# Designs tried in a protein design chat: VHH binders against Protein LURP-one-related 7. Part 4

Target 1, 182 residues: Protein LURP-one-related 7, of Arabidopsis thaliana (Mouse-ear cress) (q8gwl2)
Amino acid sequence: MADSETPYHPDPEDLRRIPVDLFASKKLPGLSSGDLGFADSSEHLVFILRKSSSSLKSLLDSSGVPLFSISRLHNGVWELHKGDVEKRKDLVLTVKRTSKRFSKTESEVSFAGESSENLVIKGVPFQKSCTIYSQDSIVAQTSLMYKLRQIYVGRSKFRLTIFPGSIDHSLVVAMVAIFLQG
Below, E stands for the ipSAE of ESMFold2; O stands for the ipSAE of OpenDDE; V2 stands for 0.75 times the mean of E and O plus 0.25 times the DockQ between their complexes.

## First folded at step 1 (VHH)

Design h5 (framework vhh_8h63_2)
Fold by ESMFold2-Fast, scan of step 1:
Structure h5 (fold): chain B 182 residues (1-182), chain A 121 residues (1-121)
Amino acid sequence: as target 1 above (182 residues)
Amino acid sequence: ELQLVESGGGLVQAGGSLTVSCAASGSTFSDYYMGWSRQAPGKERELVAGITSGGSTYYADTVKGRFTISRDNAKNTLYLQMNSLKPEDTAMYYCAKDYEWDTSGYYYDYWGQGTQVTVSG
């Protein structure tokens, strides 16, 4: 019965290969005062960004366990380390601001360890506008209002889209957090 | 809770320079994104310059290369140095703050009454 075949429905697991949207907001359930949360499309909290000062931040999982510490060394340079700021662990990556002139901020991401390709982040932090590039490929993007008007997010919220790839979502969120602040 | 007071506006000839200042009182100044917006009669309010808590700067295309934003966290003061002024820069200039996590674009919380800049010539 080719013409009366049961409608095709793709497996839910196949949807894991599509871009993932996270929504950043200070008004998510489970957040402490001053925290910025990243939630999935069902409003389930996935990551928490906790600010201790303008130069010190932590990225935590949904249960509040620290994944990374984020520290500003000097103007335009940030380091991401595993775990708490007080518990020195391996350096993961360094973000260096390479351009802040003429309405575009640009930063370079260098991974610690073996020679890996650097990533480039471009955008306007005040617009929550951020695009992470791996050469010609987009890794992640925030603030799609210019391109997708239906993704208008309220003033206390913004959208982060993570494209399929090899970079852990926690690292993408950390890079976005660093870029939008520095 | 953070109060902002703009000053330094005035009348200036085209091609001249002027610095406007914003004095902050109340909550922690160094933690905020700070910016300067302007509004001319009959026009939309435009964010012309911004500076993050980390010191990164933003400039609107209309003012690039002419305006410089800076902050003095020890004095809780924000500055906008305006060079090569044009008649089109005539506007009321507003100091604005935003907490870095809450900004979704060119919208800022406006806490000041503004300072008038008039460029003739």
Scores: ipSAE 0.000, ipTM 0.205, lowest interface PAE 11.0, mean pLDDT 74

Design h6 (framework vhh_8h63_2)
Fold by ESMFold2-Fast, scan of step 1:
Structure h6 (fold): chain B 182 residues (1-182), chain A 122 residues (1-122)
Amino acid sequence: as target 1 above (182 residues)
Amino acid sequence: ELQLVESGGGLVQAGGSLTVSCAASGFTFSDYWMGWSRQAPGKERELVAGIYSGGSTYYADTVKGRFTISRDNAKNTLYLQMNSLKPEDTAMYYCAAGDTYEYDSSGYFDYWGQGTQVTVSG
C-alpha cells in the first residue's frame, strides 16, 4: 500500500507480468474543463487527453506536459506525432479505419519504421468498446464502467486494461483515444 | 448549446403504432449522431436505435423489423416510428445525441432529453 504520488513509472518487470488498469473519466482531480483523464486504480491521474479541435487533440502527462499530438488527416485516418501539436516530422504511427459499421469498427495501426509490426483495433466506439491486437495476442482492451456500476445517468467511466507487453502505455492510451473517435 | 425535447409518447394498444419525435435546438444538429434509448422500471437502459449523421442506422434485436429511426436535418428533428407494439415495449424513451463519435462522449451520448413515456396495453 504506497502513499506516495509519483510520476507514472510502472516496474518494467510488471509491464511484462501483470495487466494494468487505467480508468477514463472527465471528473478526476487535476483536470481542466473538457479534458478526459486516465487514472490508475488509486485514482491518481496518469494521462490527460486535451481537445484543441474536432480534428486535433493532445495526450499529456499528469503534469500537463505534451507527449503526443493526434491529428485527423481525413475521415478515418489519424496520425500521432511526438510532442507539440505543431510538429509533423516526428511521426510515431498512423491509424487507418479499414471497416466501419454503427455496431462494429476496425482500424489498422502502422508504426513509423519499416520493421515495425502492424496492430489491429476492433470494437464499437459508440459503446467505448475497443480491443487492440498484435497478431494473435491482445495488447489492450476497454470496458464501459456504466455496465458495471451505472453511477452516472447519461455519463459513465470506462476502464482500459493494458496487458503485459513491450508497447509503452502512453502509445496504448493514444491508440484507444484515436479509435474511440469513430 | 444543444437541447433535446421528446414528444409523442402516450398510451397505445398492443399491435398499434406510435411515432415519438425529438426536437433539437442549436446550430449543428447535422453534425451529431443520434439515438433512442429506453428504460422500463427495474430494467437497465437499452439503446434501441441509432443513426449516424450520414444516415446509416442501427437497431437492437428486440426492435428490428418493427421500429424505424429517421432524421430530418432541415427540421432538426429525430423520429422513431414504432410498429407492432408489444406490452414489453412499455418504457420511458430518451432521445440522445453524440458529437461525431468524439472520444470524450463519456456515456454513449453527450446530450440527453428528459424522456417521453410510452405505455402499451394489452
Scores: ipSAE 0.012, ipTM 0.262, lowest interface PAE 9.1, mean pLDDT 76

Design h7 (framework vhh_8h63_2)
Fold by ESMFold2-Fast, scan of step 1:
Structure h7 (fold): chain B 182 residues (1-182), chain A 122 residues (1-122)
Amino acid sequence: as target 1 above (182 residues)
Amino acid sequence: ELQLVESGGGLVQAGGSLTVSCAASGRTFSSYAMGWSRQAPGKERELVAGITWGGSTYYADTVKGRFTISRDNAKNTLYLQMNSLKPEDTAMYYCAASLYYGSGSFYQFDYWGQGTQVTVSG
């Protein structure tokens, strides 16, 4: 397998028909200090979000190979590029905050060169709450986990549910990371 | 929305070569995993070749060693170079794109072109 492809390979039939849950935590096995990890329902690490500076982040696969670099511009716009911060490739998308009123935030996702297919992210970042919309359809949604099987989780953890669709899971994770960590 | 337009098909003799091209417009081409699928009359559609945004490639066993997929992000164009063509390669060839990355045979495509006909006589 090439390093430009993620080792995360969910069943393509499942990605067409059923939602996929990922669980985000800073306390997953295999993480470095400060990293935010995304694991599947079996607690296998799938993606790592690493902060390089206040304006630079990277999304990596479970082996630590960079998939995307995430940069904040002076005007507050976030850009997602293929590759790491040193070997950055083509621009993939931008995320712009369109409104903020106290706890409620909205952002717009624009894929590079495309104006007719913007996505919208709405939520409350400090509560780990966001929903990504493609027009009237939900692409993905996060929720803070307070309980699991009627037992309280002792640490801050949130669930990311990705609904069936065409957007790559790594891109969904990157958009969520930008919105919640931005 | 992304539009894909194939070209370069035609009639070729067995053992010959042909290159088909796919021009993308609308959405940024470089954001997509791209592929070539084919469908012959009375047969199911088959994924022939795929290429990720990073340049990693997949080939079906039926074409491995004979076909080469490549992309030119500056020109928003996908190519399939077909060598040592056989009569069984006769099919309509479709360009496909997805933000849903695949690996190997697990490509998932959401955007499709109208196709270009390749006919191999023998």
Scores: ipSAE 0.000, ipTM 0.166, lowest interface PAE 11.6, mean pLDDT 76

Design h8 (framework vhh_8h63_2; at its last look DockQ between E and O 0.30; V2 from the best seeds 0.00; counts 0 for: pae E 8.7 > 2, grease 32.2 > 24.2, SAP .826 > .668)
Fold by ESMFold2-Fast, scan of step 1:
Structure h8 (fold): chain B 182 residues (1-182), chain A 122 residues (1-122)
Amino acid sequence: as target 1 above (182 residues)
Amino acid sequence: ELQLVESGGGLVQAGGSLTVSCAASGFTFSYYAMGWSRQAPGKERELVAGISSGGSTYYADTVKGRFTISRDNAKNTLYLQMNSLKPEDTAMYYCARVPYYDFWSGSSFDYWGQGTQVTVSG
């Protein structure tokens, strides 16, 4: 009496419950020289940040397909566009530095085309310190990675924690890359 | 190698239900927004449902209240539960990956599967 219909099993709670950790490093399998990779806790490469010039970077998926281009317009202003440089007109968001007091930096994220509330990024880019806020809620936060009994700190190696929410992981990674690596 | 494989299509009577599935491979599924689009002969491709990596959902007005999109990140699988089916729902249904949660632009999808046919008889 069994038919060929596949049962439907939704689990929306799992998608909102658990923070996700990504680990950023320049020394991951599958990277080209100069690339910054973002890997999951099992060291599977998820995203690649590739630098084309001082003012142009790309965020790629693990197979090297471009997801976004990152362009620096002038000091403190960056734009994220969908795809590669040929799709320049598909503006996704703009990041503007609103404050810099010594090592502490604050930036505002404005989404194109939507009535979405702006996000705020606060931190110390040199120390790989970054927290992204949506109103009073934390979207994501970076922290330094420690090695062997915490006696080594690599400033090019850091953890990115993405908290449960509605913003896509790829956008969070792009915003972090702009704030810390721009 | 990025791959999306749809399954679960078939013939169903008006008022019936059907679930289509999409098995994803070659990328870290849980980090991407996913969607379902459909195309009937002689008509433009229509986005019917989308789900962000965080679980936020979108539904076209034509299917809202009847269709439910869901994902199983542990199985790298996307689902579309279709209830109260109408002859107008007859189409090839395509699974698609999107780089972010933007379901309003036709260019938002960066990869499509081969599709699965759903036929609703009246």
Scores: ipSAE 0.144, ipTM 0.555, lowest interface PAE 5.1, mean pLDDT 78
Fold by OpenDDE, look of step 2:
Structure h8 (fold): chain B 182 residues (1-182), chain A 122 residues (1-122)
Amino acid sequence: as target 1 above (182 residues)
Amino acid sequence: ELQLVESGGGLVQAGGSLTVSCAASGFTFSYYAMGWSRQAPGKERELVAGISSGGSTYYADTVKGRFTISRDNAKNTLYLQMNSLKPEDTAMYYCARVPYYDFWSGSSFDYWGQGTQVTVSG
């Protein structure tokens, strides 16, 4: 309960304008072994990334319901489809690596359908560091937790900051997951 | 026990500056986004500014360019520097913790303080 005598419920639209953080970890309450979880500030599980193979993954909600399937084609392109890996539905987006120089990687995201939205992801996958750009705007950014002055935090844990925008958080998580595979 | 305590409010002349602070306790401050809201007499409360755990910021259009939200995670303190204050900025200012709104089904601030009064005279 809030300490204030007068409850206040701001407009959800206004709240969505505040950048939010998800924390990625393989060690979270309620998370199965082998899965990567994305949790909020209170360690509430929000998304689960489940690995089926090196080229096939599922993004689940906190209840374990499949939201998307992630697959890698023979040509190296990643595809995101709605639904489970066993029952993939419509293509949502593709991710193509466009540049790799040393440890720095750039990938292009193309949305399926009538969307003209094009995104670029830049970063260093092995450092769990990437930034998703929409033209001149930042959509999301990751950073390792140990760089955030968190003592005794494993190097595999990272924070995902999602900036205000129209892109669903699940898609952001999916894109980050795809990018960090490389 | 989770607590948010605002301070620094007062009377200031138009064009003046003021910094309000919020002391947080009872939770891991550095993990949470924080925000400031304000409520003027007879008006609805409105979001003023927000800041992620990592320091990324948002501002309402009415305060953009004049207000600066910041945080010191080592001190568990949230700040709002207000410059070029206007009479219309007169309000009770509240500090609030911002949970993950999608997880909370769009739920609002889960905790906030008693507020600090800012009065700008014309």
Scores: ipSAE 0.265, ipTM 0.650, lowest interface PAE 1.5, mean pLDDT 87
Fold by ESMFold2, look of step 2:
Structure h8 (fold): chain B 182 residues (1-182), chain A 122 residues (1-122)
Amino acid sequence: as target 1 above (182 residues)
Amino acid sequence: ELQLVESGGGLVQAGGSLTVSCAASGFTFSYYAMGWSRQAPGKERELVAGISSGGSTYYADTVKGRFTISRDNAKNTLYLQMNSLKPEDTAMYYCARVPYYDFWSGSSFDYWGQGTQVTVSG
C-alpha cells in the first residue's frame, strides 16, 4: 500500500495544496474533432470531454480512458457516475441549478454517500465564467485568456485554475463541464 | 530517466538569504505543477511553497512574504529564494513534482529529489 522503498516522497495531501492551471480548448494537439480538451500550458492534454448526446458526455483521461459519465435527468439535474457512458457505476455527485437571472447562473453540487459537503457554482456559462465555492473558499475559477479591454465573448478557450483544497482535479473539471454544458 | 536534483543548500546566518534550485530531467517540466517541502530533524514534513504550470503560487503561512518560488521552463529548473532566514528554517529542502490525478487514482506520489540541506545559525 505505502511505498516505503524510496528515500523521500511527499504526502499526497501536501501535493494537493499546490495550485494547478488547465487550459480548455477545442483545438489542441491530439484532440479529436468535437472534443473539448483540458491541457497544460504546453498544450499537452490532461483531460478530454467527449459528447455522446445532448444529455450524455464522458470525461476521459489523457489516454482516452473513461473517468466519469455525465448525464442530465428529466428535470435538468445532472449526475456524475464513475466509468464509461455505456456501463455507469457508482453515483459520485449531482449538480442542480438553484438560480438563473438572465445570464447569471448558480448551481449546487451534492456528493453521493454520507458526505455532508456541498459546493456552490456561480457564473455566466455563456461567457465561460465559472467559480466553484466550498463555503467561503474558492475551489476553482475560470479566467479569460486575453486582456480585459479585448474580451472575446463566446470563445471556446479559457483557463481553469484549481486552488489548494481536498477536491480531486478530475472532479473539478467534471463540475466545470456540467456548469458550462460542455 | 526521471530525476529531480536539488542544490544550493548551505550554511547561512540568521537574517541572510539563500536560493535553492531543483534541476528536472526525463519529463516535460513545463507540463507539471511543482513544489518545495522541508523537514527539520524530529519534525514532520511541511509543504513550503508550490507553483502551478501557469505560475500561480502557494506559500505556507510560516514563509509567506519571505520566500519566493519560481520556475524557468527553458532550463527545466525550479527555484526557492529564501530571504530573512531564521533558525527555524533549518531543514532538508525537497523538490517534488505534482501528479495530475483523478478522483479514483490509487497512486499517491510521483517524483521527488534527495533534498538539499539549509542550515541557519543564530
Scores: ipSAE 0.012, ipTM 0.437, lowest interface PAE 8.7, mean pLDDT 78
ESMFold2 (binder alone), look of step 2: mean pLDDT 82; pTM 0.834

Design h9 (framework vhh_8h63_2; at its last look DockQ between E and O 0.05; V2 from the best seeds 0.00; counts 0 for: pae E 12.1 > 2, placed apart)
Fold by OpenDDE, look of step 2:
Structure h9 (fold): chain B 182 residues (1-182), chain A 123 residues (1-123)
Amino acid sequence: as target 1 above (182 residues)
Amino acid sequence: ELQLVESGGGLVQAGGSLTVSCAASGFTFSSYAMGWSRQAPGKERELVAGIYSGGSTYYADTVKGRFTISRDNAKNTLYLQMNSLKPEDTAMYYCAATYTYEWDSGTYEYDYWGQGTQVTVSG
């Protein structure tokens, strides 16, 4: 009698305390050419980053519905707005690069509205590596995906780990997208 | 309105030299990284050279040692001195501007592009 191990259903509260991994790739099922997809561990598409230009992007959900528009101003500041690129709504946050070092880039994230929450993103965009900080806490982190024993690390694929917190995952993805410049 | 206007292209014999220029207007030129890309018929556009606002430069391996990128911030002008030209250098050369980006070999996204200037090297 094979003891049907009742699949352990973690308490929803416990799930909220578990980091979430998203896998970014340009090669995902259902993804249009040129798009960057973010998929879960089961390879289900969760978010789509669509690039209109170097300075204009859209973050979509898995169904292709626009969530946010990403735009860059002449002064180099990135803005995240609600809605589509064609019809941008309210400003959500801004990202400003504060340090440009070859080895390390830093950006500050400022939320619009009454939120006084400030985040800092540090990393190396070229390496698809960044960490989002809220004060001393880590909000999210990216790392390149590589196979063991591979000499060359593919830069087109990276893992995004989102740690438990109050920030919406879509915003985290947007910030990462902005920092890594698409 | 931001404008990038390339000039100086033309026909040159292999082994010859040519300088292309890019006149920039409508933005703070000195704050932008500038670059040259080229696109040959049937090929993808490739980054040739880049120069940061601070003066640091990047060159593609295919042009390293032969091409020199420079900028004159007072004149809002970008230059590409091309020496020892080869038929393989034949392409439309584009001036590009970008903010806060790092140069990478091969493909690079730019914020602004010019219309290009044609460089043809005869063998």
Scores: ipSAE 0.000, ipTM 0.247, lowest interface PAE 11.9, mean pLDDT 83
Fold by ESMFold2-Fast, scan of step 1:
Structure h9 (fold): chain B 182 residues (1-182), chain A 123 residues (1-123)
Amino acid sequence: as target 1 above (182 residues)
Amino acid sequence: ELQLVESGGGLVQAGGSLTVSCAASGFTFSSYAMGWSRQAPGKERELVAGIYSGGSTYYADTVKGRFTISRDNAKNTLYLQMNSLKPEDTAMYYCAATYTYEWDSGTYEYDYWGQGTQVTVSG
């Protein structure tokens, strides 16, 4: 058996090691009014983003259990805490808007804990355009859903592609939600 | 509503085996780290085994080689197979759950707990 004195590494076959598409929509079964849902390619709900106020949001699992609370501070700063708004625990990450030039926005993500490297988010929130970078590598990217032979869908519907990496999908979803604000 | 319900505890003779189970409901079970903690009267609660959503496991030195933790995501059930039981394994065994976004090795602080199932090992 494996040596238990040496900490086990994460399973290399974890889902976060393969590309995953999630589809964001406000029109999914199981959502409450105002909720934004994230579904997999089979239309199964995976995450729910729920707004409590302009400065408070929660990211829930598909059963409605709170995973993270999202709080807006002043000056374009957001914090993600584990747990719900009322029973939140540890600080997970901070998102700070670093640049806004006309419609183009840039933000920096700082993880809590020891000196982890920051991530950068760039895009146009109004257009649901968002790319998350770890140095020169792409962590995730959003795009509006269009088809050449169909009427354009509403701006509340977009695709989020998460590339293989060590960042949990829930954190990617939270970062995207914070950057796009809704 | 997240619920964890333990079962399978009982009286067992030293050297014997017992399996306890935890029925989970009201959350996306497959995405949560699950664990088993125990507490005997007058003693501190001890984490004995943990299993991450990806299947990697942790065992306390006190139970390593004797206990096996496993999960069945299709049945939303967590198991602890206990072999070579000793009188010092006598305790209330609690099922625990937490969402984990860090896959780093270490002990997790569990957010949710069941009511427990009593395991008594006679000598």
Scores: ipSAE 0.516, ipTM 0.786, lowest interface PAE 2.1, mean pLDDT 83
Fold by ESMFold2, look of step 2:
Structure h9 (fold): chain B 182 residues (1-182), chain A 123 residues (1-123)
Amino acid sequence: as target 1 above (182 residues)
Amino acid sequence: ELQLVESGGGLVQAGGSLTVSCAASGFTFSSYAMGWSRQAPGKERELVAGIYSGGSTYYADTVKGRFTISRDNAKNTLYLQMNSLKPEDTAMYYCAATYTYEWDSGTYEYDYWGQGTQVTVSG
């Protein structure tokens, strides 16, 4: 049986194998005007998305240090580089929209380097809806906030649920930002 | 700031027609993708129609063949023509806007919504 095929001792990651929620909003403590913040369940900022233009964004940590630059090329391909836009470092991934239907938009994520894993993003950017897939597994999913059995629909507010896995949370947030255009 | 104002809602008999419109201001209208969503009491909001800045359209299956979305870039106005209306179409109708580059309609700024206009279908 599956349990009898492994010696029992807790994997350190077993204590962290639950979904993580981040809450996106433009009205969070410590957030500058015009930024989109991603906060944990205690309302502490974890990431900040700063828009320079419709084709250029920065993903920052909670202290405002640039993690990634996000830039759009011709034909709608997006590139993610480490570092700030003025001092770009390694290319990390690209995102290309593979279907441009309004309510059934799909994009493919291709990692730079020797990774064999490509991800697929499906959703409705217009409604801040997307799901990130690795093969048949869900990596992360956005949702509208629910309030009193009604959906809560506010300007630039949504929930991002990141499911247990090996993909860095900052990369997940960057992919969501690209797909939804914050 | 970008402003969206819906109008043209009202009471109509089943089988009838109605056009709702959305007046936009404070931005370059032709550069935005636009859409209509609706929400009936106790129901989830649904996207019923959309139009990209380049003119390509989308319709939900529940309204396909009955509703027509269009835009008039000279008047900064979005329209939804609704024909063969059914009681099930009764809802608050909202317009929304998202930014796209003209040469690449896949990029959106999607966080602008109007206040809505009520459509009520009797019968």
Scores: ipSAE 0.000, ipTM 0.231, lowest interface PAE 12.1, mean pLDDT 76
ESMFold2 (binder alone), look of step 2: mean pLDDT 80; pTM 0.809

Design k1 (framework vhh_8k46_1)
Fold by ESMFold2-Fast, scan of step 1:
Structure k1 (fold): chain B 182 residues (1-182), chain A 126 residues (1-126)
Amino acid sequence: as target 1 above (182 residues)
Amino acid sequence: AVQLQASGGGFVQPGGSLRLSCAASGFTFSSYAMGWFRQAPGKEREFVSAISWSGGSTYYADSVKGRFTISRDNSKNTVYLQMNSLRAEDTATYYCAADLSEYYSGDWESSEYDYWGQGTQVTVSS
């Protein structure tokens, strides 16, 4: 947007000025067995979600380099840390499910640090349906796609729309993965 | 008290169809997810299908996808399971279950359901 442009050469790769669609599927080129991939509108793989166990996942870039480690604690809270499982670094955020797992599911996202604003995720995880809210604004939303009366994308496949904002796309993908896969 | 009453089971030949019903009472039915599970003699209970509080979301076990359809009628406090193209391996007692849990435990497909109805027997044989 014009109001968000700097006078000193804005980042030409910054797609946060327009809504971005990512398409999640387990049947994308470049994936290993069991991986969930996120591809852009040009069908290029952007992120990979890898499951090590029911309580441990990793978010990787398109080259397989770890961005975040995702861990489920005994109390049901999920933690996101920078780096891979072996090189776990700083805590980035926590996700706590605050409502029923199966119906009218809600989760709260708390960022590390006192100045960070909390987010709320609402939806129905097993349908791959969720919306991430920052106060009154929508950060991102998932939906199943339909072609006429048929499912355009299978039941394990969905679209993720990320709206313009300040939150990194990798963090949005991680939050969606925690909400829908946890 | 919460009550779930499953019905509609019976004897059917392979390739046949049955429709199961689960009548619910004692809670705000339209606010909770419902599921169907089955258990064959000497086997562990397994997940069959689930439906969200609004009916807008459904999930199916791989073994029944394309053959079974779950639905609900919130005005009648009833959840249904339409079973088509039945096979001998579908023979089991079918149970309906309500998810009244407030706590996330991470395993919604097994023992997280709070109330289990009385079962209805489905027997598929020639």
Scores: ipSAE 0.000, ipTM 0.120, lowest interface PAE 15.5, mean pLDDT 75

Design k10 (framework vhh_8k46_1)
Fold by ESMFold2-Fast, scan of step 1:
Structure k10 (fold): chain B 182 residues (1-182), chain A 126 residues (1-126)
Amino acid sequence: as target 1 above (182 residues)
Amino acid sequence: AVQLQASGGGFVQPGGSLRLSCAASGFTFSSYAMGWFRQAPGKEREFVSAITWSGGSTYYADSVKGRFTISRDNSKNTVYLQMNSLRAEDTATYYCAADSRYSLTYFYSTSEYDYWGQGTQVTVSS
């Protein structure tokens, strides 16, 4: 036993999970044509990204139940709402592109309601490169190619690593989808 | 009226298991994160576990990690705490709580939660 019997009151900085890897692919069991699936290391489907149009997407759970609708406004801002595209509920967050220069893109994430600290997403969407920052901390990052001893992940897949923290994995997946597809 | 009804507590021997349930009513359960806290006699209330509103992220105190599992069923307005490999130091009244925040920045803090249940007693003894 490694643990002390002293009373424990966890701080988010001390209470850590190991990083979680999800794998995005269009060729997972249980997907419909055109869907992008997010699976764990055992290829168990966790989330489904479904595109209705260039300006409208849905994030679903593994059973096909809608978690979020994702919509692009006329001003180019993306909004994430709870629930289905036809029966949207509360606004969760907004993503705004703040910079695009020399193929490098930056976006800002603002949470609805009580003032939460904004997140920043940086990367190259075409290369499926995306890193989400909360101030000086990395929330999540994507990589098109994973290199370990000369082994590469195929181009039909990308890896999403979610680092220990307080943000819901479904929100991280939605933010990544908005940044890479928007 | 808002209600959180915790149940499933009881007496169990060290190494045993219990499953706690918290049934919610009077608010939009699927829009709220849920947490479990416990309080032993003579001690302050401490964080045990939390789950985000969608169920996509879970958090655990180091003292329970690997032994306890939090889950939720939004169709039943219920959050669960599966407690395995119970120890004498797990003896406490267990409370469920609801948090309206989309980001669980301070999920360990009692002051961040909007609604609280009445609690269910867990006693681990031989």
Scores: ipSAE 0.000, ipTM 0.262, lowest interface PAE 11.1, mean pLDDT 78

